# Ledger of designs, part 34: VH-VL binders against G-type lectin S-receptor-like serine/threonine-protein kinase SD3-1 (SD31)

Target 1, 127 residues: G-type lectin S-receptor-like serine/threonine-protein kinase SD3-1 (SD31), of Arabidopsis thaliana (Mouse-ear cress) (p93756r25to151)
Amino acid sequence: EIQLGSKLVVGENTLWVSNNGDFALGFFNPPGLLNRFSIGIWFNSNSIPYDQRKVVWVAGAGVVVSDNSSYFELTRNGELVLFDSLLGVPVWNSKTNRFSVSSALLRDDGNLVLLKDREEIVWQSFG
Below, E stands for the ipSAE of ESMFold2; O stands for the ipSAE of OpenDDE; V2 stands for 0.75 times the mean of E and O plus 0.25 times the DockQ between their complexes.

## First folded at step 21 (VH-VL; framework fv_gevokizumab)

Design zm6 (from zk2 with light chain S30T; at its last look DockQ between E and O 0.76; V2 from the best seeds 0.75)
Fold by ESMFold2, look of step 21:
Formats: structure tokens, sequence, C-alpha cells
Structure zm6 (fold): chain C 127 residues (1-127), chain A 124 residues (1-124), chain B 107 residues (1-107)
């Protein structure tokens, strides 16, 4: 379970992983781009090379940020925010600051969900 | 043992199309995470990147030459080809192909294996 | 386009010397930089990638450093086989661009 204030940063290669390990959320470089990174969810199988793993969701339908300490954060007010530190602006957010989000979860089916009271889904990546 | 070898015509007349082939072994562009790049070096001058192609077929071109360049691959033959149309004396150079590593988290990193190069001279 | 400048086109040095070759980018390239060695009649060889990572099989006397716009290649104790031309290359933006080269010659 992903707590408010949790953050992923380009270049640190940290991931949010589902409980059974089958899915991961993190930054990746879409092939054919230089110094441009998307945040996405992919099937996390150690037997398949990363570049062949199936990406099931990308934030903002493929919005990209630069490697200048850009980040993806579950903010303390309950929003997912993708921030481009080179441009100094957010490029995507979940628009959930009024939803009383308490946490997020990357589910074992690959769906990223935002939860109220740690149980009620108020936003989901597949929506 | 990863190896790349360039082949080309040696001599080309102005306004013709220059065709180059990069033949490689020890890796594949069918399922692996590599680019193959073309680079050229005029005599006594620096290196100029021309184009590259990813194993998936995604291509990028140097925009200063893009209208004249075509890069393609034949994965069954382990070959990458480059065509340059409407050549002039300015296209006289040694042409190199090189392999580039792709990393999921970092992206394009470096040209880790180069061919020996092939000289192409454009003269009337 | 990002211009890569190697301000020195030629250096003279002796075996055993410490040699430093510099490369400046026209804008920040966030450590997306590689160093290459070129000798006549031989394939170009990768030495350093991502500014400071030593390529497998390259002798440890080679090192890379720098950040932002300024990068260096250092050879800590020059060997006979190290006399060559050295190029930097950035991969922060398209088009990919190289420095003009620094030829390292026997003094």
Amino acid sequence: as target 1 above (127 residues)
Amino acid sequence: QVQLQESGPGLVKPSQTLSLTCSFSGFSLSTSGYYVSWIRQPSGKGLEWLAHIYYSGITNYNPSLKSRLTISKDTSKNQVSLKITSVTAADTAVYFCARVRYDWFRGYTAMDVWGQGTLVTVSS
Amino acid sequence: DIQMTQSTSSLSASVGDRVTITCRASQSITNYLSWYQQKPGKAVKLLIYDASNLETGVPSRFSGSGSGTDYTLTISSLQQEDFATYFCQQYNNYPLTFGQGTKLEIK
C-alpha cells in the first residue's frame, strides 16, 4: 500500500509493486525518445526483458517528462501528480484533491486505485 | 562475439543514390533492446550522426539530412541499410554503423560496438 | 541542436603521464555523454558512458567525470596503446552530436 507523500523520481529506478509482484509502476523511457520518460504500469515478470514487458497503462496517455529530478507523487492532499522538473510544472494529475484519498494501491490485476478510508475506490487507472 | 561490418559502393556519382549495408552478428534486431546507428566522418573532420533504427522498427533521423535519408532493417538477414539520395561531394566520408544499448529505465546510452567503416567517395 | 566543443584539438604527452581531455556542451546534457577512442584502421571503441561509467573491458586508468555542461576524460597513467583521437558524444537531445576530437600524440 502506497502512503500519502510517496514519490518516484526519474533515474532512481524505484517502483511501486503489486502485493504478489505481478505488476510494477514506474518511470520508463519510451523507445525513440531521448531524455523523456513516461510513468506506466507493466507486467513485472523476471523471465521477460523489460523492453518486452506489456505496458497496461501510461499516465496522461503518454505524457513525458525530462530526467531533471522529475517525479510522480501521491501528494498529501490525495492527488497523483506527474511533475516535469525541467519545465517546473505538473504535466498530469489525477484531479482527486477533493476525494478524501487516504492511500493508493497497485492491485494484483494491474489496476492502480486511490482509496478513501483504505477501502473505497474513488479513482482508478482503468477508468 | 558482436561484430558489425559496413559495405557500400566505394564510388558514387553526384545526384545518384548512395546505398549502404550494415551486416552484424552476435545480436539480433528481432526481439533485443538495441538500436543500430549510422555515423559518417569526412576526411579530417568530426563525426556526424545520420540515423538509427530500434529493433521494433522505430526510426530517428538527423533533421539536417532527413529529406534524403532512409534507414531500414532486414531482421532475418541481420542487416540494416541506409540510403542517401541526391548525393554531392559533401557526402564523401567514411561511413560507420554501430550498435547502441537501450535501457528501459535510462533509454539510449552509448554506441558500444562499431564497424570498421567504409569509404564512399562522391565524384563526377 | 547541442554543440559539443573539445577546445584542444591536439595534445602531446609521454608514456606514464596523466592526461585530461575536456568536452563542453552548449547546454546541460544531464550526464548523457559518452567518450570514444579512434585509431587509424581500427573500429571506434567505447570507453565511458553516462559521463562516468567505465565500459566493460576498458582499463581502469580511464575515467570520466563532470556534470551539466562540462565533462572530462582522464587517463591516469598513459600507455603506448592510448595514443589515439578521443571524441565525446551527447545523447540528451536529437540530433546526436560529437565533439570534434582531441588527438593525443607522442611527445
Scores: ipSAE 0.764, ipTM 0.877, lowest interface PAE 0.6, mean pLDDT 91
Fold by OpenDDE, look of step 21:
Structure zm6 (fold): chain C 127 residues (1-127), chain A 124 residues (1-124), chain B 107 residues (1-107)
Amino acid sequence: as target 1 above (127 residues)
Amino acid sequence: QVQLQESGPGLVKPSQTLSLTCSFSGFSLSTSGYYVSWIRQPSGKGLEWLAHIYYSGITNYNPSLKSRLTISKDTSKNQVSLKITSVTAADTAVYFCARVRYDWFRGYTAMDVWGQGTLVTVSS
Amino acid sequence: DIQMTQSTSSLSASVGDRVTITCRASQSITNYLSWYQQKPGKAVKLLIYDASNLETGVPSRFSGSGSGTDYTLTISSLQQEDFATYFCQQYNNYPLTFGQGTKLEIK
């Protein structure tokens, strides 16, 4: 389970991983895009190189950030925010501050969900 | 040990097509994690990036030369080729190929291994 | 295109000297900068990547620093084998671009 205030930063190679390990969420550079990074969820199989792993979801349908200090955060207000540090602005937001989000969870089916009271799904990546 | 070696015609006439080949060993373009890039250097001048190709076949070109450049790979031969059409005296240079590291999390990084270069002179 | 400008095209120094070469980008390149060494008849050698990371096998007397648009390559104590031409290169935006080079010569 992902706590409020959790953050992923471009270039730190940190991931949010599903309980069974089958899915991971993190920053990645789509090949061909020079050092532009997306937040996505992919099949987490050690037998397949990262750039060949199936991406099943991308935040903002392909929104990218352009520097290596940008971050993706589950804010304390319960929003997923992709922030471009070079631009100094958020470039994507789940817009869930009104849903009393208590945590996030990358489910074993690859669905990222935002939870109220650690139980009720108020937002999901597959929705 | 990773090695790259350029080969070319040495001399090309104006308006003709220049064909270059980069032969490499110690790594494979069937494996993720690398680009092969072409760079050139006119005598006494700086370096100019031309193009690169990823193991998946993704290519990028210098926009100033894109219309004249074609980069391709032959994975089975461990070769990358570059063609430059309609050459002029301005294309006279030493041509290098280099391996570029790529990381899923970090993206495009550095040209960590270079060939010795091959001189190409455009002259009638 | 991002223009890369090195502070000097040529520099004279002696063995043992502390040498600094600067590289300025026409716009921010967010530390996506590498330094290379070129010697006649030899393959270009990677020295520094990501502005400050020393490439494996490169002597520790080489170091890189900088941010934004301004970057520096430093040789803390110049050795005889260090006389060469040095290039910076940005990989923040296509097309990839190099500085014009700085030739380090014996004084």
Scores: ipSAE 0.734, ipTM 0.913, lowest interface PAE 0.7, mean pLDDT 95
ESMFold2 (binder alone), look of step 21: mean pLDDT 90; pTM 0.936

## First folded at step 22 (VH-VL; framework fv_gevokizumab)

Design zn1 (from zk4 with light chain Y94W; at its last look DockQ between E and O 0.76; V2 from the best seeds 0.60)
Fold by OpenDDE, look of step 22:
Structure zn1 (fold): chain C 127 residues (1-127), chain A 124 residues (1-124), chain B 107 residues (1-107)
Amino acid sequence: as target 1 above (127 residues)
Amino acid sequence: QVQLQESGPGLVKPSQTLSLTCSFSGFSLSTSGYYVGWIRQPSGKGLEWLAHIYYSGITNYNPSLKSRLTISKDTSKNQVSLKITSVTAADTAVYFCARIRYDWFRGYTAMDVWGQGTLVTVSS
Amino acid sequence: DIQMTQSTSSLSASVGDRVTITCRASQSISNYLSWYQQKPGKAVKLLIYDASNLETGVPSRFSGSGSGTDYTLTISSLQQEDFATYFCQQYNNWPLTFGQGTKLEIK
């Protein structure tokens, strides 16, 4: 379970991982781009290099950010926000501040869900 | 130990096509992690990046020369090739191949290993 | 294209000296800068990457600093083998570009 206020930062190589370990959410550098990063979910297998892993979801349909401490956050008001630190602006937002989100969960099927009261799905990446 | 070695014709006539080959060892382009690219240096001048190629076949070219450049790879032979068409005296230079680090989380980084270079002279 | 300028094309120094070489980018390159050493007849050698990270195997007397558009390579105590040409290179924008080089000569 992902708590409000949790943050992933470009360059820190940290991930949100499903309970069974089969899926991971984090920043990745799409091949062919120069120091630009997307946030997405992929099948998590140590036998496959990262850039060969099957990506099952990308925030904002492939929105990218620069390096330099850009971050992806589950805000305290319950929104997923992708923030470009170089530009100084959010570049993607789940727009879920009105849903009383209490937490997030990367499910074992690769679906990222935002939960109300820790149970009700109010947003999901597969939706 | 990672090594790269350039080979070329030494001499090419104007308007012809220059073909270069980079043979490398100590790593492979069958997996992610590196680009292999070409850089050249005219006598007494600075370095100019030309092109590079990734294991997946993704390529990048210097826009100023893109129309004349073709980079390719032979993974089974650990070779990367560069062709430059319609050469002129301005293409006379020492040509280097180099390995460029690529990381999934950090992206493009430095050219960490270089060949010793091969001189190519364009002359009638 | 981003222009990389090494205003000093050559400088003279003695063994034991502290040496600084500067590199300026025409626009911010966000610390995506590497320093290389070139000697005749030898492969170019990576010294510093990401502006301040020392490449593995490079002596600790080499260091890099800077931010934005201005960067510096420092040799704290020059050794005989350090006389060479040094280049900076940015990898913030396509195409990749190099400085014109600074030749470090023995005084």
Scores: ipSAE 0.371, ipTM 0.827, lowest interface PAE 1.1, mean pLDDT 93
Fold by ESMFold2, look of step 22:
Structure zn1 (fold): chain C 127 residues (1-127), chain A 124 residues (1-124), chain B 107 residues (1-107)
Amino acid sequence: as target 1 above (127 residues)
Amino acid sequence: QVQLQESGPGLVKPSQTLSLTCSFSGFSLSTSGYYVGWIRQPSGKGLEWLAHIYYSGITNYNPSLKSRLTISKDTSKNQVSLKITSVTAADTAVYFCARIRYDWFRGYTAMDVWGQGTLVTVSS
Amino acid sequence: DIQMTQSTSSLSASVGDRVTITCRASQSISNYLSWYQQKPGKAVKLLIYDASNLETGVPSRFSGSGSGTDYTLTISSLQQEDFATYFCQQYNNWPLTFGQGTKLEIK
């Protein structure tokens, strides 16, 4: 379970992984772009190369950030925020500030969800 | 082990289309992790990137030349081809092909293996 | 376009010398920079990637440093086989661009 204040940073080797390991969420470089990174969820199989793994979701329909310690954060206000540190602005958010989010979970079906009271889904990536 | 070899016409007349082929061995474009691209060196001086292609077919072109360039691949033959239309004397150069590393988390990193180059002269 | 400038077009040196070659970008390139060696009649050879990472098989006398807009290639003790032309290249933005080259000649 992903706690408020958790974040991923471009260039760090950290991923959010579902409990059974089948899905991972992290930064990747879309082929054909330089110094540009998306947040995505992909099927997590060691038997296939990363760029051939199925990407099932990208934040903001593929918005990108630069490699200047840009980050993806579950804020203490309960929003998922993709922040471009070169531009100094967020480029995408989940718009969940007033939803009383307590945590997030990457489910074993690949759906990233935001939870109220650790149980009620108030936002989801596939919705 | 990894080798790239350029093939070209040597001499091309102005206004014609220049066609180049890069044949390579020791790796395949059916394998992720590499682009293959073209670089030229006019008058034996500066290097100029032209275009490259990824195994998936994703391409990038130098925007100053894009209207005249076409890059394509034949994965079964381990070949990448470049066409340059409407050539002039300014297109006289040594043409190189190169392998380019790509990493899912980092992106483009370097042109790690080059061919020896082939001279193309544009002259009437 | 990011312009890459190697202010010295040629330099002369002797075997055993310490040599530095500089490269300046017209804007910050966040260490997205490589160095190449070119000898007549030979394939271009990658030396350094990501500003400071030594490519496999390249002698340890080669090193890269710098940040932001200013980068250097250093050869700590020049060998006979090191006389060549050296290019920097940025890969922070399209189009990919190279420096003009620095020719290292025997004195």
Scores: ipSAE 0.731, ipTM 0.857, lowest interface PAE 0.7, mean pLDDT 90
ESMFold2 (binder alone), look of step 22: mean pLDDT 91; pTM 0.932

Design zn2 (from zk4 with heavy chain Y35W; at its last look DockQ between E and O 0.04; V2 from the best seeds 0.00; counts 0 for: pae O 10.3 > 2, placed apart)
Fold by OpenDDE, look of step 22:
Structure zn2 (fold): chain C 127 residues (1-127), chain A 124 residues (1-124), chain B 107 residues (1-107)
Amino acid sequence: as target 1 above (127 residues)
Amino acid sequence: QVQLQESGPGLVKPSQTLSLTCSFSGFSLSTSGYWVGWIRQPSGKGLEWLAHIYYSGITNYNPSLKSRLTISKDTSKNQVSLKITSVTAADTAVYFCARIRYDWFRGYTAMDVWGQGTLVTVSS
Amino acid sequence: DIQMTQSTSSLSASVGDRVTITCRASQSISNYLSWYQQKPGKAVKLLIYDASNLETGVPSRFSGSGSGTDYTLTISSLQQEDFATYFCQQYNNYPLTFGQGTKLEIK
């Protein structure tokens, strides 16, 4: 499970990984962009570069953020937020603050879910 | 030689559950890098991907139909099954199963072998 | 979802012709594009994968090109057995999506 307050930061090369290891969520460079990053879920394989991995989901339909420690966070109020540190603004938000999100989970099927009471799915990347 | 063959009821009444079976040979879902998936095609129309299942049990569904779809496998029988609940006339189509080749090193996916398809008509 | 558009639903051509079929994605699909051939009563056949890679066993007269959102299937010299419907398909994002098809007919 991904706890509230968890954060991925551009440049830290950290990932949220499914239990079976087959899917990962993290920052990647969209094709042709070396200094811009998107957040997405892909088939997880060390043999495939980030920019060549099959992406199954992208936050905000592929919005990008600058480097400079931009981040993707599961906030304490239960929202997924993509924040551009250069611009100083959030560029994408799951808008789930009203759902009493308690945690997130990247499932083995590649679906990122936000959970209420650790069980009820209140938001999902597939839906 | 890799082969896939679909089987289904041919005719299903509205609101019932459609059950399809894909029997395959020439490969296995036990330790391969393959998916087996379902695609359908209404008469005179394009192809629609429905779902596929990986040897590990990972499943992917078309989000537009996810609530009605269940894909499963029986590795010992080399079969993959698809269930579609609450069918309507809109589910009338030729249903194909296909092997989806996924190469982890090369990073590509392709539906490299298809069955010939089975027609399913939803009608009262 | 990524929409795949084949602007031409049908084409008429003669044996020996050079034929081009186009496919456009609603967003960049990073060359994760396959081409398929469909004939009545036969299993769908994979022709091209990763935009430009010829599938094993497919005649060399077939080729694929393109990048970003725009892709092309080319038959350098059309043969009688090539009259069929051709589909593009992206696998950059789920759900996997197909073009609506281009039927290649005898002129």
Scores: ipSAE 0.006, ipTM 0.619, lowest interface PAE 10.3, mean pLDDT 90
Fold by ESMFold2, look of step 22:
Structure zn2 (fold): chain C 127 residues (1-127), chain A 124 residues (1-124), chain B 107 residues (1-107)
Amino acid sequence: as target 1 above (127 residues)
Amino acid sequence: QVQLQESGPGLVKPSQTLSLTCSFSGFSLSTSGYWVGWIRQPSGKGLEWLAHIYYSGITNYNPSLKSRLTISKDTSKNQVSLKITSVTAADTAVYFCARIRYDWFRGYTAMDVWGQGTLVTVSS
Amino acid sequence: DIQMTQSTSSLSASVGDRVTITCRASQSISNYLSWYQQKPGKAVKLLIYDASNLETGVPSRFSGSGSGTDYTLTISSLQQEDFATYFCQQYNNYPLTFGQGTKLEIK
C-alpha cells in the first residue's frame, strides 16, 4: 500500500507497482513532447519496451508537468496531486481532501484506488 | 556499428521539391528508443534542425519551415525521407540525418549518431 | 524560440592547455543540453549529453558543466586531434536550436 506522504518525482524513475507486478504507475515522457511528463498506469512487463506497454490511465487525461523535481504525491490530506515545480503550481488533483483517505493501492487489475480505513474505496482511477 | 548515410540529388532547380533519404543500419525504427531527424548547415553557417520522426510515426517540424517540410519513414527499408517543397537558393546546404536517443522516463536526449552529410545545391 | 549563444566564435590554444567553451541559453533549459564536435570531412560527434554526461567512447579529457542558462564544455589537456568546431544544442523546447559554434584552433 501507498501511504500518505508518498510521492514520485520526475527524474528519480521510481514506480508504484501492483502486488502481482502486472501494473506500474509512474512518470513518463509522452513521445513528441520536450521536457513534459505525464503520470500514468501501464501494463508492466519486462519483455515489452516501455513505450509499447499499454497505458491504461493518465492523470487529468494527459496533463503534463516539466522536469525540475515536479512530483505526484498522495498528500497527508488524502489528495493525489500532480505538481509542476518549475512553474510552482499544481496541475491536477483527485479532489479527495475531505474523503478521509488513509492510503492508496494500485490493484492487480490496474485500478488506482484511494482507501478509507484501508478498505473502503472512496476514489478510483477507472471512474 | 550504428551508421546513417544521406543521399540526395546534389542539384535541384528553384521552385522544385528537394527529396532526401537517410539510410541507416545497426538499429531500426520498428521499435522504441530512437527518432531520426534532419539537420542542415549552409556553407560557413550554423546548424538548423528541420524535423524528426519516431518509430510510431509521430513527427515534429521546425515551425519556421513546417509548411514546406514532409518527413516520412519506411521501416522495412530502414529509411527516413525528407521533402522540402518550393526550394530557393536559401535551401542550399549540407543536409545531415541523425539518430536521436529517446527514453520513456527522460524523453529526448541527444543526437547520438550522425551521417556524413550530403551537399544539396539549389541553382538554375 | 530558445536562442543558444556561444559568445566566442573562435579561440586559439596550444596542445596541453585547458580550454573552456561557453554556451548561454536565452532561458533556463534545465540541463537539456548536448555538446558536439564537428571536423571537416567527418560526421558530427556527440561529446556530452544532459549537460554533464560523457558519451561512451569520448575521451575523459572532455567534460561538461553548468545549469540554468549557462553551460561550459571543458577540455582538460588539449590534444592535436581536438582542433574542431564545437557547438551546443538545447532540447528543452521546440524548435531544437544550436549555438553558432566555437572554432578551436591550435596555436
Scores: ipSAE 0.716, ipTM 0.866, lowest interface PAE 0.8, mean pLDDT 90
ESMFold2 (binder alone), look of step 22: mean pLDDT 92; pTM 0.942

Design zn3 (from zk4 with light chain Q89L; at its last look DockQ between E and O 0.67; V2 from the best seeds 0.00; counts 0 for: pae O 6.1 > 2)
Fold by OpenDDE, look of step 22:
Structure zn3 (fold): chain C 127 residues (1-127), chain A 124 residues (1-124), chain B 107 residues (1-107)
Amino acid sequence: as target 1 above (127 residues)
Amino acid sequence: QVQLQESGPGLVKPSQTLSLTCSFSGFSLSTSGYYVGWIRQPSGKGLEWLAHIYYSGITNYNPSLKSRLTISKDTSKNQVSLKITSVTAADTAVYFCARIRYDWFRGYTAMDVWGQGTLVTVSS
Amino acid sequence: DIQMTQSTSSLSASVGDRVTITCRASQSISNYLSWYQQKPGKAVKLLIYDASNLETGVPSRFSGSGSGTDYTLTISSLQQEDFATYFCLQYNNYPLTFGQGTKLEIK
C-alpha cells in the first residue's frame, strides 16, 4: 500500500510497484519531448526498455511537468497531485479530498486505486 | 570505445542533394539510450544543430531547415544518414555527427561523443 | 528559438590563470546546458553537462555553474592544452542551440 504523504520526484527514478511486480507507476519522458515528464503506469518487465514498455494509464491524459524537482504525491488529504515545481502550480489532481482516502494501491492488474478504510475503492485509474 | 565518423562527397553543386553518412561503433541504435545527430559549422562560424534520430525512429529537425532535411538510420550497419536537398553556398560547412545521451527518466543529457567532421563545399 | 550568447568571442590568458567563460540564454533553460571544447583537427569534447556536472574523464580544473539564463564555465588553473574554443549548448527546447563560441588564446 501507498501511504498518505508518499511522493515521487522527477529525477529520483523511484517507482510505486504492484505487489506482483508486473506494474509500475512513475515519471517517464514521453518520446519527442525535451526534458518534460508525465506520470503514468506501465507494464513492468525487465526485458523491455522503458520507452518500449506498454503504458496503460497516464495522469491527466498526458499532462507534462518540467524536470525541476516536480513531483507526484498522495497528499495527506487523500488526493493524487501532479505538481510542476518550475511553474509552481498543480497541473493535475484526482479531486478526491472529500472521499476520506486512507491509502492507495497499485493493483496487480495495473489499476491504481484510492481506498477508504483500506478497503473501499473510492477512485480508480481505470474508471 | 565509442567512435563516430562522418563521410560525404566533399564537393556538391548548387541545387543538388547532399548525402552524408555517419558510421559509429561502441554502441548500437537497436536499444534505447541514445540519439545520433548532425551538427554543422561554417568556416569561422558557430555550431548549428541540424537533426537527430532515435533507435525507435523518432526524428527531430531544426525547423529552419526541416523542409530540406531527411535523417535516417540503418541499425544493421550502425549508420545514420542525412540528406540535404537544394543546397546552396550557405550549406558549405564542416558536418559533424554526434551521439546524444537520452534517458527515459531524465531526458536529454548532452552530446557526449563527436566525430571529427567532414568538409562539404557547395560550388559550381 | 532560444538564443545563446557568449559575449566574449575571444580572450587571452596565461598558463596558471583562472578563466571564466559566460553563456546567457534568451530565456530560462533550467540548467539544461552543456559545455564543449573544440580544437582544430580534433573531435569536439564534452566538458560539462546539466550546467555543473563534470563529464567523466574531464580534469577537475573544469567546472560549471549557473541557473536560469546565466551560466559560467570556469578553468581554475589554465593548462597549455586548454587553449581552444569553448561552446555552450542548451537542450531545454527545440531547436537545440549553441553559443557563438569563445576562443581562449595564449597571452
Scores: ipSAE 0.022, ipTM 0.685, lowest interface PAE 6.1, mean pLDDT 91
Fold by ESMFold2, look of step 22:
Structure zn3 (fold): chain C 127 residues (1-127), chain A 124 residues (1-124), chain B 107 residues (1-107)
Amino acid sequence: as target 1 above (127 residues)
Amino acid sequence: QVQLQESGPGLVKPSQTLSLTCSFSGFSLSTSGYYVGWIRQPSGKGLEWLAHIYYSGITNYNPSLKSRLTISKDTSKNQVSLKITSVTAADTAVYFCARIRYDWFRGYTAMDVWGQGTLVTVSS
Amino acid sequence: DIQMTQSTSSLSASVGDRVTITCRASQSISNYLSWYQQKPGKAVKLLIYDASNLETGVPSRFSGSGSGTDYTLTISSLQQEDFATYFCLQYNNYPLTFGQGTKLEIK
């Protein structure tokens, strides 16, 4: 489970991974763009080059940030936020402040969910 | 091991279409994370990036020439082609192709292997 | 367009000298810069990528430094084979743009 306050930062190459390892969530550079990064979920297999792994979801329909320490965070108020540090503003959020989110989970089917009381789904990426 | 080689017409008349081919070996654009791009250098002048193409078919063009440029690939032949329409004397240059490394997490990193270049002269 | 300026077009030096070549961008390019070596009749050679990373197989006498708008290629002890023209390239924004080149010549 992904705890409140967890974040991913462009350039650190850290990932959130499903329990069985089949899916990963992280930053990637969409081909054809320069110094632009999207947050996405892809099928995670060591035998497949990253750029051939199937992307199943992208935050904000593919909004991008620069690598100036931009980040994706599950805030302590229960909101997923994609923040562009060059622009100094969030470019996308889940709008789940006030949903009583306790954690997030990247499921083994590739669905990122936000949970209340570690059980009730109050938001999902495949929504 | 990795090699790129340009081929072109040598001499082209004004108003015609210039066609260039980059033939390469030691890597593929069918399943790998590379771009192949075109750069030119007029005599005694600096280098000018023209276009590049990714293995997926995504293309980018220099905006100053975009209306005249077409880049394409033939994956089965390990070739990338560039066409420049309506050429003038200003298009006289040595034309290079180059491989560009791409990393999923970092993006574009470098033109890591270049061809030797081919001279194209536009003259009547 | 981001303009890349190499203020020195030609530079004379002797074998064994320390040589510095500078490239200035018209806007910040956040280390999205590479250095290349060009010799007549030879393929262009990548030296440095991402401002400071030495390409595999390039001698350690080459190094890159800088940030923001100002970037430097250094050759710590010049060898006979290093007489060439050196270009920077920025890849922070389209179009990709090169510096005009610095020709390094023997004294």
Scores: ipSAE 0.772, ipTM 0.867, lowest interface PAE 0.6, mean pLDDT 90
ESMFold2 (binder alone), look of step 22: mean pLDDT 91; pTM 0.939

